# Miniprotein binders against q53ft3, part 4

Target 1, 195 residues: q53ft3
Amino acid sequence: MFGCLVAGRLVQTAAQQVAEDKFVFDLPDYESINHVVVFMLGTIPFPEGMGGSVYFSYPDSNGMPVWQLLGFVTNGKPSAIFKISGLKSGEGSQHPFGAMNIVRTPSVAQIGISVELLDSMAQQTPVGNAAVSSVDSFTQFTQKMLDNFYNFASSFAVSQAQMTPSPSEMFIPANVVLKWYENFQRRLAQNPLFW

## First folded at step 3 (miniprotein)

Design B1
Fold by ESMFold2-Fast, scan of step 3:
Structure B1 (fold): chain B 195 residues (1-195), chain A 83 residues (1-83)
Amino acid sequence: as target 1 above (195 residues)
Amino acid sequence: SVEELAEEIREALEEVEQLYEEAQELLEQGDVEEALKVLLEAYRLAFKALKKARELGLTELIREAWELIRKILELMKKIRESQ
């Protein structure tokens, strides 16, 4: 039902369902993450009157999970960008995951999504400056992410083209990366939520 | 020699800059199709220069090549979005 995207990493579309109304994504090596995008897949909408509360969790110095409310996704706003680089030392907000023992390692954070009533969500306050909530901000973030990906992928492909072939490695022709970038930019200019 | 190869790369990057300027002039004249073709040629030449610079470990030329590639892609994006 949900996807999770971190710049420079493969998109996650298979959330771990930990309860009927609760889903989690693992974020390994979370200290290198600045932004996370959470979005709904286009196949299954929320039931009328329902939405998703988005939480971020990391292990504190004692190994205890610290959950913080980042924001919300709804049928009317099915994607959101969150800045998490400033949240790794704070204390957790009150959260619906308190009764759950979600297994994690010291270097792995989690995104949690709790399906809740819209009226209930309206009473909650996300942590400050976590949400990047406008369409313009989403477009700007996604353009920067595409530029970063293109630069990274093209640099990697050129570097490896100079080496003896490895059966386990994939090489991407620069022209294919350019065509992908142009196609994605065209789509993004018309609908930043197309994914 | 490494110095002769470095000079070849510098000449290629200078040619990329000239192609980029030519594309901007073509856009000013309203010839969008030809501008995009020139930019694609610039892009290909810039990647060839990047490959050579990387083989030789010439960090500054690698940086300059990537900077030109970014400029070319940004202009291509703006052209296509304008249509």
Scores: ipSAE 0.000, ipTM 0.101, lowest interface PAE 16.6, mean pLDDT 69

Design B10
Fold by ESMFold2-Fast, scan of step 3:
Structure B10 (fold): chain B 195 residues (1-195), chain A 83 residues (1-83)
Amino acid sequence: as target 1 above (195 residues)
Amino acid sequence: SVEELAEEIREALEEVEQLYEEAQELLEQGDVEEALIVLLEAYFLALKALWKARELGLTELIKEARELIEKIKELMRKIEESQ
């Protein structure tokens, strides 16, 4: 359902489902990560009235996860960009992952997504320094990149729906997402007028 | 007005300089791909500023934009050669 993108790394589209409503992406070598993008793959929407709360965690000195709420994704805003470089020494926020027995892996951070009611999400406060500025050029460029991806995904979904009568059961193959990302990186390197 | 447009161009060029510095810092940290993304944004912003400055005939801003574009292109070239 979800993708996770870190600049310079392979995009992840296979979240580990750890509960009926909870998904996790692993982020190895997380100390080198400044920004994380969480996005919906564009084929399966949230049920009406629901969205996803996005959390970040890293292991403390005892290997225990410290979870912080970063923000939200919804059908109306299916992608979010977070700055995590300043969050690695903070206290954990209130989170729904506290009861889970997740095996500790040193040096690996995680992005967690909890599917929740929109009304419940409205009662939560994200950490103050995870948000990116609207005038941040990385954020502006990344948003344009995501817009391009969703345009591509929409085009692909229409084509596939014409061949398959049940579009609600369709999904974007991981290989298609990876191919788009690779093409984007290649064109970025080859042509400064690409965008 | 021309004065308002000139100020918009100056602000854009300040942002280009900030993005260029950010890209250099990312390169020093080994974040080559992030640096390229930031440099590409700097490049497009600088091009937009150049085109606006040319339309208005603002010689000093045209010169500044061109110099920033050349710096960006040179850094991109160095990154490509190191790949």
Scores: ipSAE 0.000, ipTM 0.086, lowest interface PAE 14.5, mean pLDDT 68

Design B11
Fold by ESMFold2-Fast, scan of step 3:
Structure B11 (fold): chain B 195 residues (1-195), chain A 83 residues (1-83)
Amino acid sequence: as target 1 above (195 residues)
Amino acid sequence: SVEELAEEIREALEEVEQLYEEAQELLEQGDVEEALKVLLEAYRLAFKALKKARELGLTELIKEALELAKKIFELLRKIEESQ
C-alpha cells in the first residue's frame, strides 16, 4: 500500500505489517537522514473516511522506541515529505566537550504508518520539531541534487582539441548531459513523483 | 450493556466475513475492480469493529477483528502485486 523514499537510498515498497492497521519501514543508519518521503503506491486507496498517520521512532538509551507523529497521508494527499533531522539522538549537542564523549547511538529507526479514521487524525498534532515539507521543498532538494550532479559531470569536460586518441575510453558530449538535466527538471516540475 | 455492544460487534464482523466471501467470488469471476471495492468496504468495517472492541476492552473480539483485517489486507496486497 505504501512506499518510503530516502534520498540516495533504494526505495522501499514492502512495508512490514505489525498489526492489522500498522505498517513499518526500517531506516538503518538514520543519523545520515534529513528527510523521508512517505507515499501511497496508487493501486489501493484508503477506504472512504480513512487515512494514514505517519510516525517516526528511534530507540532511546534503554532501547525502547520513542514514537513521534510526523503528519498524515490521505487519498487527497497521497504523499508527504518529513524532516526528521531535528528528532535524532544528539541533536543540538554542540557545547564544548560534547563531541569528546563516547556516543552510543542506535543504528536503526523506523517509519510507522497507522491507518486511522480521518476524524481521529484531524484531532492529532504533529511534533513541532518535525517540519513537514511540501512537494515544492522536495522538488528544490531534488533540483539541488541534479545541479550537483550536472556540475560534477561538467567538471570533467574537455575541449575536442585536448582529447588524445583513446579507443578503449568512452566519452559523452556535455550537451547530452545538459539535455537530460533539462528534460528531468521539466518532468519533475510537472510531477515531482514521476518515477 | 457490554453484552449488547459485544453482539453489535459480532454482527459487524459477520458482515465483514460475508463481504470477504463476495470479494473472493468476484475474483474467481475475474471482476478485479468490483472485488477491490468490496474488499475496501470490508476492511473499513473490520477496522471500525476493531476500534470499537479496543475501546471496550473486548479481547476476544479484538483478536477476531484483527485476524479478519489482516486477511483482507493480505488479499488486497496480493491483488496489488499481481497487477
Scores: ipSAE 0.028, ipTM 0.472, lowest interface PAE 8.1, mean pLDDT 71

Design B12
Fold by ESMFold2-Fast, scan of step 3:
Formats: C-alpha cells, structure tokens, sequence
Structure B12 (fold): chain B 195 residues (1-195), chain A 83 residues (1-83)
C-alpha cells in the first residue's frame, strides 16, 4: 500500500504489516539519513474517512524504540517528505568522540504508518521540525536532482573525451535545462517520485 | 536479492529504450517540446539505473545504462543545436 524512499537508496514498496492497520519500514544506517519520503502506491486508496499517520522510531540508549509523529498521508495528499536528521537524540553527541563516528548503538530505525480516522489525526500534533511542505520539499528535491544531473553530465563529458578517439562534447545549455525544468514541474505534480 | 534488484534495473532500462524511441518519433512529427520532455525523463531514469547498477557491482547493466545515457545526451545535444 505504501512506499518509502531515502535519497541514494532503492525505494521500499513492501512494508511489514504488524497489525491490520499498522505498517513498518526498516531504515538501516539511519544516522546517515536526512530526509524520508512516504507515499501511497496508488493501487489501494484509504477507506472513506481514513488516512495514515506517519511515525519515526529510533532506538534509545536502552535499545527501546522511541516513536515520534512526523505527519500524515491521505488520499488527497498521498505523499509527504520528512526531515529526520534533527530528531535523532544523541546523534553526533551520544559518544565522547563525535568526530570519530564510533558506532555504539543499534543502527536501525523504523518508519511506521498507522491507518487512523481523519478526525483523530486532526487532533494530533506532529514534531515541529520534522514535517516540511510537500511542495517545498519536492521543489528542493527537484533542484538537487537537476544539480546532480548537471554534475553527472559534466563528469560524463570528461570521461567520454578520454575514452573515445573522436569525442563528442556534451554540454547542457541553461536554456534547455530551464525549458525542461518547466515541463518537468508539470509532470512532477502528477508523479511526485520520478527519481 | 541482488537478482530481483537486477531485474528492476533491466525493466528500467527497457523503459528508457522505449522512451528514447518515443522521443525520436515525436521529433519526426515536429513535436520538439514533447520530445525534450520524454528524453529528459529517459535520461533521469537511465541515471537512476546506472547508479543502482554501480552500487550493486553489476558491470553489464552499468555498461548498458551508460550506452543508453550516451545516446540520450547526444540526441538532446542535436535538439539543442536546432534551437
């Protein structure tokens, strides 16, 4: 029913169902994760009056999960992006030598999705700094994607020049990129996860 | 499994090839704007597939993704030169 995406990792589309109304994704090496995208796959909508509350869990000093509400997904808003880097208590400061990045605690966090009544969800308060506007988040995501494409294209052009006897120059002019970006924005509104 | 991930990459590369062919047909019909959109979609999918193949050490898929990306970039350059 749901997918979970972390930048630089393969998308997860098979949540573990732990109850009829509860689903979980594992996030290994969570300390390297800054943002998580949660989305509906589009095949099965929520029942009328229902939505999904999105939670983040990390292990505390005793290895016990600490759950925090990040936000919501609904039929009308089927995807959301969350910043989790600020929510990991003791991140970079739990060990005496933060600069050494010594691994002392379990490295697996979880994203949980609880199917709940919309009225119940409206009464919940997400962690203040976790949820970001999906529009703003997808705009930032698109910009970084475009920047990464430029960097890759530049690297490819250099590599190509060294590998072929008659190299072709590959430069992406700003006007072509801007024109593509405008067209891509329209498509992204309909298919938010294109990366 | 690595084999399931490899299959996902192969399916993505098949879609890249289909998008490339669609873009060429759009260019033959004079629809440059739609051709550009489709080619950029193909490029992004090819880059995603290339990254996944590299991370998994699947050298044959890395090479296939690289060659498809090269074709896409060359066609994008030709379209740009016609502007």
Amino acid sequence: as target 1 above (195 residues)
Amino acid sequence: SVEELAEEIREALEEVEQLYEEAQELLEQGDVEEALRVLWEAALLAIKALRKAEELGLTELVREAYELLKKIVELLKKIQESQ
Scores: ipSAE 0.008, ipTM 0.140, lowest interface PAE 9.5, mean pLDDT 65

Design B13
Fold by ESMFold2-Fast, scan of step 3:
Structure B13 (fold): chain B 195 residues (1-195), chain A 83 residues (1-83)
Amino acid sequence: as target 1 above (195 residues)
Amino acid sequence: SVEELAEEIREALEEVEQLYEEAQELLEQGDVEEALRVLFEAYRLAMKAYRKAKELGLTELIEEAIELILKIYELMRKIKESQ
């Protein structure tokens, strides 16, 4: 149902379902991550009156998860960009993942998605400045993501042209990235003030 | 002028599309080496067009260049997997 994208990394489209209404993506080496994109794949919509609350979790000094509410995705806003840099020392937000008992590995953070009633989501307050809400900020993030991707592509092309042994490669489905980018551009053209 | 530079970028992107089609035809003929040469030429031209469009803030041309770069990358990736 959901996808998770970090610039320069393999896009994740197979969330681990940890409960009927709860999904998790692992983010290894999260200290190097500034932004995360969470999006719906577009094949299965939320049931009427429901949406997804997006949480970020990192291990504290004892390996215990600290969950924070980042924002939301809905059928009307099926993608969101979150800034996670700087979210490290706060107390965990009120969250529905307390009973999950998810085993954590060091340096691996998680994105959690909880399917909730839209009315319940309206009562919750995300941590400050996590959501990228301005058009300019979203555009800057998108540009940075694409620049990083093209640097990889450039490295690959040079290696192939020089008949150098194949380096380790990343896999990002071009169709998924392009479709997300097309959806973003279409939404900006229709309602630039809502992104 | 910005309009003259924009036209130059459009012509470059049309050339990229032609090179991409040429590379696909070469692959159908089994000429993998020549196909890769043509794809690298297409990639370099597309990157140059992308940088110029970005510098001038020409959103439509930036988007078109990105689309072509992604197409080139995907074809190069498929060729690598076949080898």
Scores: ipSAE 0.000, ipTM 0.126, lowest interface PAE 15.7, mean pLDDT 67

Design B14
Fold by ESMFold2-Fast, scan of step 3:
Structure B14 (fold): chain B 195 residues (1-195), chain A 83 residues (1-83)
Amino acid sequence: as target 1 above (195 residues)
Amino acid sequence: SVEELAEEIREALEEVEQLYEEAQELLEQGDVEEALKVLTEALFLALKALKKAHELGLTELIREAWELIRKILELMKKIRESQ
């Protein structure tokens, strides 16, 4: 029913169902994650009057789980981008000076989705500025990603016009694709609204 | 070892090929959105493989990864133009 995308990692489309109304994605090496995209798969919509509350769980400095409400996905807003790096650094900012040397136990974070009544969701307040942008569908997200790629690559294609024997053909060197990938990851980490 | 890492890259590229074929089958069934999700997974896996192959200087694997990336992008572009 749901998908989860972390920049630079394989997209996950098989959430673990832990209850009739609850789904979870595991996020190993969560300290390296800045943004998470959560989206609905196009095959099954929410029942009328229902939506999904999106939670993020991470271990604090003592290994205790912390759950935070990031935001929501609904039939009308089936995708959302969340910034989770701020939540982890905010946790650290509340510790006494010197606590930054505490070594944390290696852990796996989770994205949790709870299917709830829209009226109940409206009564809840997401933490901080976790929700950065909403995407109407995964299709729109992929279109934006492709537009970003081709816009980036176009400047290199101009300098390599002689490598194209026909106007209907496109030749993009592998190093340009790799450079786009690195720039896309970096820009997404700095400003998820850049596309 | 370099050989162990090269084998990991080869396995990833085989998975990319499988995902690409799956996406084509989904398109034949009219499931465009699911096909795009599968292609996106294939694209990022192939990009990760390309980066690893480039860091290790494995020229043949760089070429194979790039060819798969180009096929994925071409198919995604065709889907985009059809919508």
Scores: ipSAE 0.016, ipTM 0.421, lowest interface PAE 5.6, mean pLDDT 68

Design B2
Fold by ESMFold2-Fast, scan of step 3:
Structure B2 (fold): chain B 195 residues (1-195), chain A 83 residues (1-83)
Amino acid sequence: as target 1 above (195 residues)
Amino acid sequence: SVEELAEEIREALEEVEQLYEEAQELLEQGDVEEALRVLWEAALLAIKALRKAEELGLTELIKEALELAKKIFELLRKIEESQ
C-alpha cells in the first residue's frame, strides 16, 4: 500500500502490515540516513475522512523503541519528505562511552504508518524539524536523488534502444538521454552556474 | 488490467502537473520552503509513475513521466541557485 524511499537505497514497496490499520518499514543502518520519503503506492485511496500518520522509531540506550510523529500523508497529499538525522542525535550525550563506541548494540529503526481519522490527525503535533525545511539539507538529498534518477533513465533508454517499439508507441533515443546527462555532468563540474 | 493501470499512471501525471503549478505559485508568493516540499512531492510521484510505466512497457507514458521529472529537477536547481 505504501512506499518508503531513502537516498542511495532500493525503494521499499512491501510494508509489513502489523494490524488492520498499521504498517511498518524496517530501516537498517538508520544512523546513516538523513531523509526518508513516504508515499502512497497503490490505486486504492484512503477511505473517506481517513489519512495516514507517519511515525519514526529508533531504539534508545536500553533497546526500547521511541516513537515520534513525523507528519501525515493523505489522498490530497500522498507523499511527504522527512528529515530524521536530528531526531537520532543525543545518543552520545546519554551514554558515557558514546564517543568511544564501546559495547554497541545493533540497531534497526522503523517507519510506521497508522491509518487514522483526519479530524484526529488535525489535533496531533509532529516533532519539530521532521518536515523538510532547510534548503541546504534538501539540496544535498536532491543531488543524490538526481544522480539516481538519471542513472535509471539512462539505463532504461539503453534498454529501449535494443527493442523494436510497437507502431502506436513512441521510441526514446538512448543516445540523446546519455549525451544530455554526460554534458550536464561535464558542464556542472566546470561551472556550477551553467543552468 | 493494463488499461486500468495505464489510467492510474495518467492520473498520477496529471497530479504531478498540478503540483508543479502549485509550487510555481508558492514561489511567486515567496514561500520557498513549501514550494520545495511540493516540488519534491511532484518529483517522487513522477518517478513512481515512471517506474510503473516502465514495468508495463508503456513507452508514451514513460516519455511523459521522464519529461515532467526533468522539468521539476531543473526548477529545483534554479531555486537552489537563487539562495
Scores: ipSAE 0.013, ipTM 0.201, lowest interface PAE 8.3, mean pLDDT 65

Design B3
Fold by ESMFold2-Fast, scan of step 3:
Structure B3 (fold): chain B 195 residues (1-195), chain A 83 residues (1-83)
Amino acid sequence: as target 1 above (195 residues)
Amino acid sequence: SVEELAEEIREALEEVEQLYEEAQELLEQGDVEEALEVLYEAFKLALKALEKAKELGLTELIEEAIELILKIYELMRKIKESQ
């Protein structure tokens, strides 16, 4: 039902279901993570009147999980970008994952999703610095994907350009890819339907 | 009409799937540069479809476009790891 994306890593689309209404993703080497994207896969909507509360958990100095509420995903807002850098020293929030509060492997954090009533979710307060407050979360998600794609394509193009080609071989110069990406990203930010 | 625009988006997403399959076939043949060019075209088309679906509030198509964008990203990551 859900996906989880960290820039520079393979997307996770197979959450571990730990209860009828609870799902988790593991985030190894979480110290290097600044942002995480949580989204619905689009094949199965939430039941009427329900949504998902998104939590972040990291191991404290004793290896015990500390859960913090990041925000929400719903049928009307099926993706969200969260900043998790700076949350690792905070106190935990109230959470529905009590049965999973066991000592954890160092350096592995988790994203938890709890399927809850929308009325219940409206009464909860996320930690103040977690949600990336953009009026258009889809645009931010799209820009993250563009950056990931550009970094890979640019790296590959540079590698190919470093080869000594025979006269019969033609390569697209890395600079052409860079200029196309810069123009595309700028125009996308101004008008997403420009092409 | 909204229905006609939705159908255009569905057709675009079908084209993205075809480009993705073409890229996989090129990779099997060892044509990595051509595969990346095809993935560029797929990515651009998927982004255009996503923005159109977003403008129209078509949640199912927004989510399908996102799934295809992630699928493209996974293939790009696989290519990068194989180099």
Scores: ipSAE 0.014, ipTM 0.306, lowest interface PAE 6.7, mean pLDDT 68

Design B4
Fold by ESMFold2-Fast, scan of step 3:
Structure B4 (fold): chain B 195 residues (1-195), chain A 83 residues (1-83)
Amino acid sequence: as target 1 above (195 residues)
Amino acid sequence: SVEELAEEIREALEEVEQLYEEAQELLEQGDVEEALLVLIEAYWLARKALRKAQELGLTELIKEARELIYKILELMLKIKESQ
């Protein structure tokens, strides 16, 4: 249902389900991570009246998890960017993962998603300055996906240096990819809120 | 009428689904570059449908359009990871 993206790392699209309403992503070597993007895959929406509370957990000096509430994702705001740098020294938030106090390796953090009632989520207070606006997060996520597409297509075009004598061989110029990318960028600049 | 405009959006989203399925078939056949071009066309069409649904306040079509956009982006990422 959910995805987790960190710049320079493989995207995670398969959360570990640890309870009927709870999902976890592992973040190894988390001290090198500044921001995490959490998003809904779009294949399965939340049931009406429900959303996801997003938590961050790091191991303390004893290897015990310290959970902090970062923010929320909902059908109306299906992606969010969170700044996790600087959260290591804070106190833990109230969290629904209390029974899952498993001692972790010192360099592995987790993102936890708890499916909760929207009314309950409205009463909770996330840690300060962790969340970035939903509009900005979706725009930034989309830009990163387009960059990934363009880089892959460009890499593939360069790999087409291999020559065969086949007369039916099709070559799609990098120019076609660039044209689509430029047109999309122009549209985003004109109306970034048109999602 | 709003009903006629809603039907146009539904037809566009149906076309997006067909393009998504075509891209998956192209990937199964090893036609990676063609699959990516089909996906970017699907993405553009889904974005136009989303904009129209938002202008008209059609909540269910907004949700459906967003779902398709994320499916398209997810498949693009899977293509990259398969390298």
Scores: ipSAE 0.000, ipTM 0.169, lowest interface PAE 11.3, mean pLDDT 67

Design B5
Fold by ESMFold2-Fast, scan of step 3:
Structure B5 (fold): chain B 195 residues (1-195), chain A 83 residues (1-83)
Amino acid sequence: as target 1 above (195 residues)
Amino acid sequence: SVEELAEEIREALEEVEQLYEEAQELLEQGDVEEALKVLREAYLLAWKALFKALELGLTELILEALELIRKIKELMEKIEESQ
């Protein structure tokens, strides 16, 4: 239903379903991550009146998950870019006497997607400046880029599903991104405004 | 290294900015055809820089590349609409 992309990493297209309406992606080494892209695969749209609330979770100093609302994805806006670097347990969130110079154990964060009523989502406010842009034109440009990439990735995922019956998380190899870029570049050469 | 690759991306984005300015000067001179060629070159270079920045996780460069792509596309669309 959903995909998750982190710059420099293989895209994830197989979320773990933890409840009928809740899906999660694991983000290992999350402290090196600044932005996360969440998008719909387009094969299964949300039911009418429904959308997805996107949450970010990291372990706090006690190892307990802290969930924060990043934003939303809907049938009308099926992808979004979120900034998570400012939401991690950092210098600003640590007590001065809580800081330690010990070698840390690698931690895993999560992106959570909760399928909710659009009316319910409209009453919620995302944390701070998690959404990358509030400017419509900028958002539309990033949206179109992601939609173009997602359409290519979706085609690849369908092909992979036909070739392997493995229930493990599907990953799109980096060379597929390069092939998409080459195709996109070729199309731009034919008509810069095709997109 | 990541630092060297980041510097190459920064140089590419500076070139995109220079091409954008060159295109605007060409438009002021009435050379629409040449301006569009320069804008198309800038557009492709900006996308190339974007993908490199995405691969390296360089957020500031990703955002800079996206903003330049937006500016270039808006200008190209305005030029097409005026004809």
Scores: ipSAE 0.013, ipTM 0.258, lowest interface PAE 8.1, mean pLDDT 68

Design B6
Fold by ESMFold2-Fast, scan of step 3:
Parts: sequence; C-alpha cells; structure tokens
Structure B6 (fold): chain B 195 residues (1-195), chain A 83 residues (1-83)
Amino acid sequence: as target 1 above (195 residues)
Amino acid sequence: SVEELAEEIREALEEVEQLYEEAQELLEQGDVEEALQVLMEAWELALKALQKAEELGLTELIEEAFELIEKIIELMQKIEESQ
C-alpha cells in the first residue's frame, strides 16, 4: 500500500506488515540519508476517516528502538517528505508500536506506518524542528530560505557595486532581484492560479 | 489528463536542471550576482513543480523536485559561505 523513497536509492514498495494496521520499511546505512519520502501507491486508498501516522525508528546505544513521530499521510495528502538527519538517539515520542516486539539489526533504521483514525492523528505532535512533516512544511521552509537568499543577494550586489566605483551595465542591479522577489510574493499571495 | 500534467512537470524539472548548470558556469566565470539570480529562478520553478507533483500524488516527480531544490540550496549556501 505504501512506498518509501530515498534520493539515489531504489524505491521500496513492499513494506513488511507487522500487524493488521502497521507497516515497516528498513533503512540500511541511515547515516547517509538526509530525507525520506513516504507515499501511497495509489492502488488502495485508506478507508474513510483513516490515515497513516509515519514514524522513524533508530537503534540507541543499547540497540533498543527509539520511535519518533515524523508526520502523516492521508488520501488528501498521499505523500510527505521527512528530514531524518540530525535526529538524536535516546529521544522518542508517544507511538503505537510500544507494545510490539520488533526485532531488527542494531545498525538499521526503520520507517513505520500506523493506520489510524484521522481524529486521533490530529491530536498528535510530530518531532519539532528535526523533521519536515509535509511537502507544505518543506515548501514554506524553502520559501523562507529563498527570502534569506534574496536578502543576501541584494546585500551582496550592493557591496559589489560599492567595491566597483563605475557600475557596469552587465551587472544585475540589486533592485532587479528585489523586484522579481516582490512580484513572486505578490503573485503567490493574491493569485491562487499562479501555481 | 494526469499524463499530460506529469509531462509538463517533467519538462519544468528539466528546465530547473539546465538553470542549475548555467548558474555553475556563471560561478566559474566569477559572475556571482548573475549566478544567484539564475539559482533563484531555478528554485522558484522547482517549488512550482514540487507543489503540482504533490497535488497529483506523483511521487517520482516529487522526489526529483526535492533533489533539485536540495542541490540549489547547497550551492547557494556555498556562495554565502564564501562571502
């Protein structure tokens, strides 16, 4: 029902079903993984009122699994991107895998998917800033980074112009960058058809 | 159709990759200001492609868009560090 994608690796589409409502993907050599995409295959939708809570598990120093809630997938949002780099061992969240005896290799991380009621999922809090919980969250983060880089580029252009007393027509003025950025922001906010 | 929309997204991502390569060439020539502008245009296009791919549930294209955005961010951070 689910797939798991890591940039530069073969897609996994055969999750290990460990309970009627619980599925697991293995992530070997997870230290080299920055982001994971979890998605529905589009073949079988969730039953009405249901969705999937997505968890990340890694072995602590004793080889015990530490589960953290990353986010959710639903029929309305059938894929999500998660950043797993930087997650600490020994930290965990409340999770439905607590009573399960899942045996795994100490050096392998896992993605877990628990099929749950949407109302139940709405009351859960994903791990803080360590994981990008959705494409929308990633898009907002990326746009914020764009804001930062437009400010940097504008500052850099002004600095370069000051270092070069005679401005060249071949240089892109800082106001051109700002104008494009302002137009982009205006179109996003005021015209939903922009996308 | 979904196939026609998917093809539109694929072509947008190809354009993003071309812009990324153009920016690298501009950096090699020392045209940092122009490179930054091209990277920002690439980033905007990639964001549009990502949003459309997500709305359609096209996971392969979501992954491709994400990978390109990560490459753009990485290069821009390199430029910022070199300041």
Scores: ipSAE 0.067, ipTM 0.602, lowest interface PAE 5.2, mean pLDDT 69

Design B7
Fold by ESMFold2-Fast, scan of step 3:
Structure B7 (fold): chain B 195 residues (1-195), chain A 83 residues (1-83)
Amino acid sequence: as target 1 above (195 residues)
Amino acid sequence: SVEELAEEIREALEEVEQLYEEAQELLEQGDVEEALRVLFEAYRLAMKAYRKAKELGLTELVREAYELLKKIVELLKKIQESQ
């Protein structure tokens, strides 16, 4: 349902499910990361009134996770760019990941997504320095993300003749991905802050 | 009356549970497309019940509707990520 992109790295589209409504992406060598993009894949929208709270987690000196709320993704705003450089010494946020046994290495951080009611999300306060402050930087990075995602997704496209029927597997039609990409580029051109 | 509206909400939540069970059965049969249709119908009904319960201050029904919404969202997510 979700994707995670770091500039200069391959996009991740397969989150690890750690609870019914909670998903995690691993960020190896996170000390070299300045910005992270979190986005929805567009196949299944959030149900009405729901969205995703986005958290960043890094290991403290004892290897224990410290969680910080970065922001949100919703059907109306299905992608967001977060600055994570400088968050490593911050105080932990209130978070829904609790006492989960998330195994960590010293150089691996995580992005967590918790599917929550919009009313619950509205009552939460993201860390102040996570939001991207430059519109130009945001637009350029978002365009690079769109290009990377489209190229990645299209590399997995198969024709109907190549498909093996599987009731437990879902496939996204390539033209749906293309339509999402084109729509997003059009909206971005009209208003760089539409999401 | 508030009590009559509460009964309507309880009835709607019972229907949501039935739709959720129907969707699970459809998944067992391999009919993913129909399962998704039924799950989105369950979600729509659960959200209407949730909003109405919240508007009326019916805390227990708000909690019950929220728990059903979480179950529906979990199943939708599992379907999306089944690879």
Scores: ipSAE 0.000, ipTM 0.085, lowest interface PAE 21.8, mean pLDDT 68

Design B8
Fold by ESMFold2-Fast, scan of step 3:
Structure B8 (fold): chain B 195 residues (1-195), chain A 83 residues (1-83)
Amino acid sequence: as target 1 above (195 residues)
Amino acid sequence: SVEELAEEIREALEEVEQLYEEAQELLEQGDVEEALKVLTEALFLALKALKKAHELGLTELIWEATELILKIRELMRKIEESQ
């Protein structure tokens, strides 16, 4: 199926299937997220002639989800990087006075993947600047993502070396993460512009 | 030059791979303590290489060092579970 990666967070590889052709990832604390990566795990390909339309939703001022098309993933392009910082309800949003004096219910954004015909996908237009298509933007995102990954890997390795190794289970499948990173690195080396 | 520094990092990562293989051979011989010692040395070398690659912005070497670190930690985890 699919994976969803946010810099500095544990990768999600268990999308919730909400319909035969629709899958969702929850993004808690979404106001701290600037970029999200969506990728196929390589286990099950899309059926011939089909691909995935990637959507982002956040709660509006009334708590209702607003779905926006970010872009696409296909068997030929199984991963994509999206900028969502400009799309959040908190970004240039309505900030009610006194909000700090109330206990906020945890807000959750979502990434949605809809399996659609490639011909139908070709007729759709993603929101303005969600897809990271320019070399400059992609380079900046990649560096920040690698910085976060470096901090994670370094912190984890140092912690394990400084203390007696723990039998704690890695709750993410490490081999899947490594396979994705290898694919990402190879594509980056060939062309900074995946699209 | 940056290329000379990059070559030093590549050489360090090659040594990390050799240490990893040595640790596997030690495990086959049943020498768990020596294997963990060698893996710990490999881990520190990989971490030092990662830091240098990050400071120089050498993206490919950052990924290579990170993959080796994860591989070393996974083997260490398996060793601990077997004990």
Scores: ipSAE 0.000, ipTM 0.134, lowest interface PAE 12.4, mean pLDDT 65

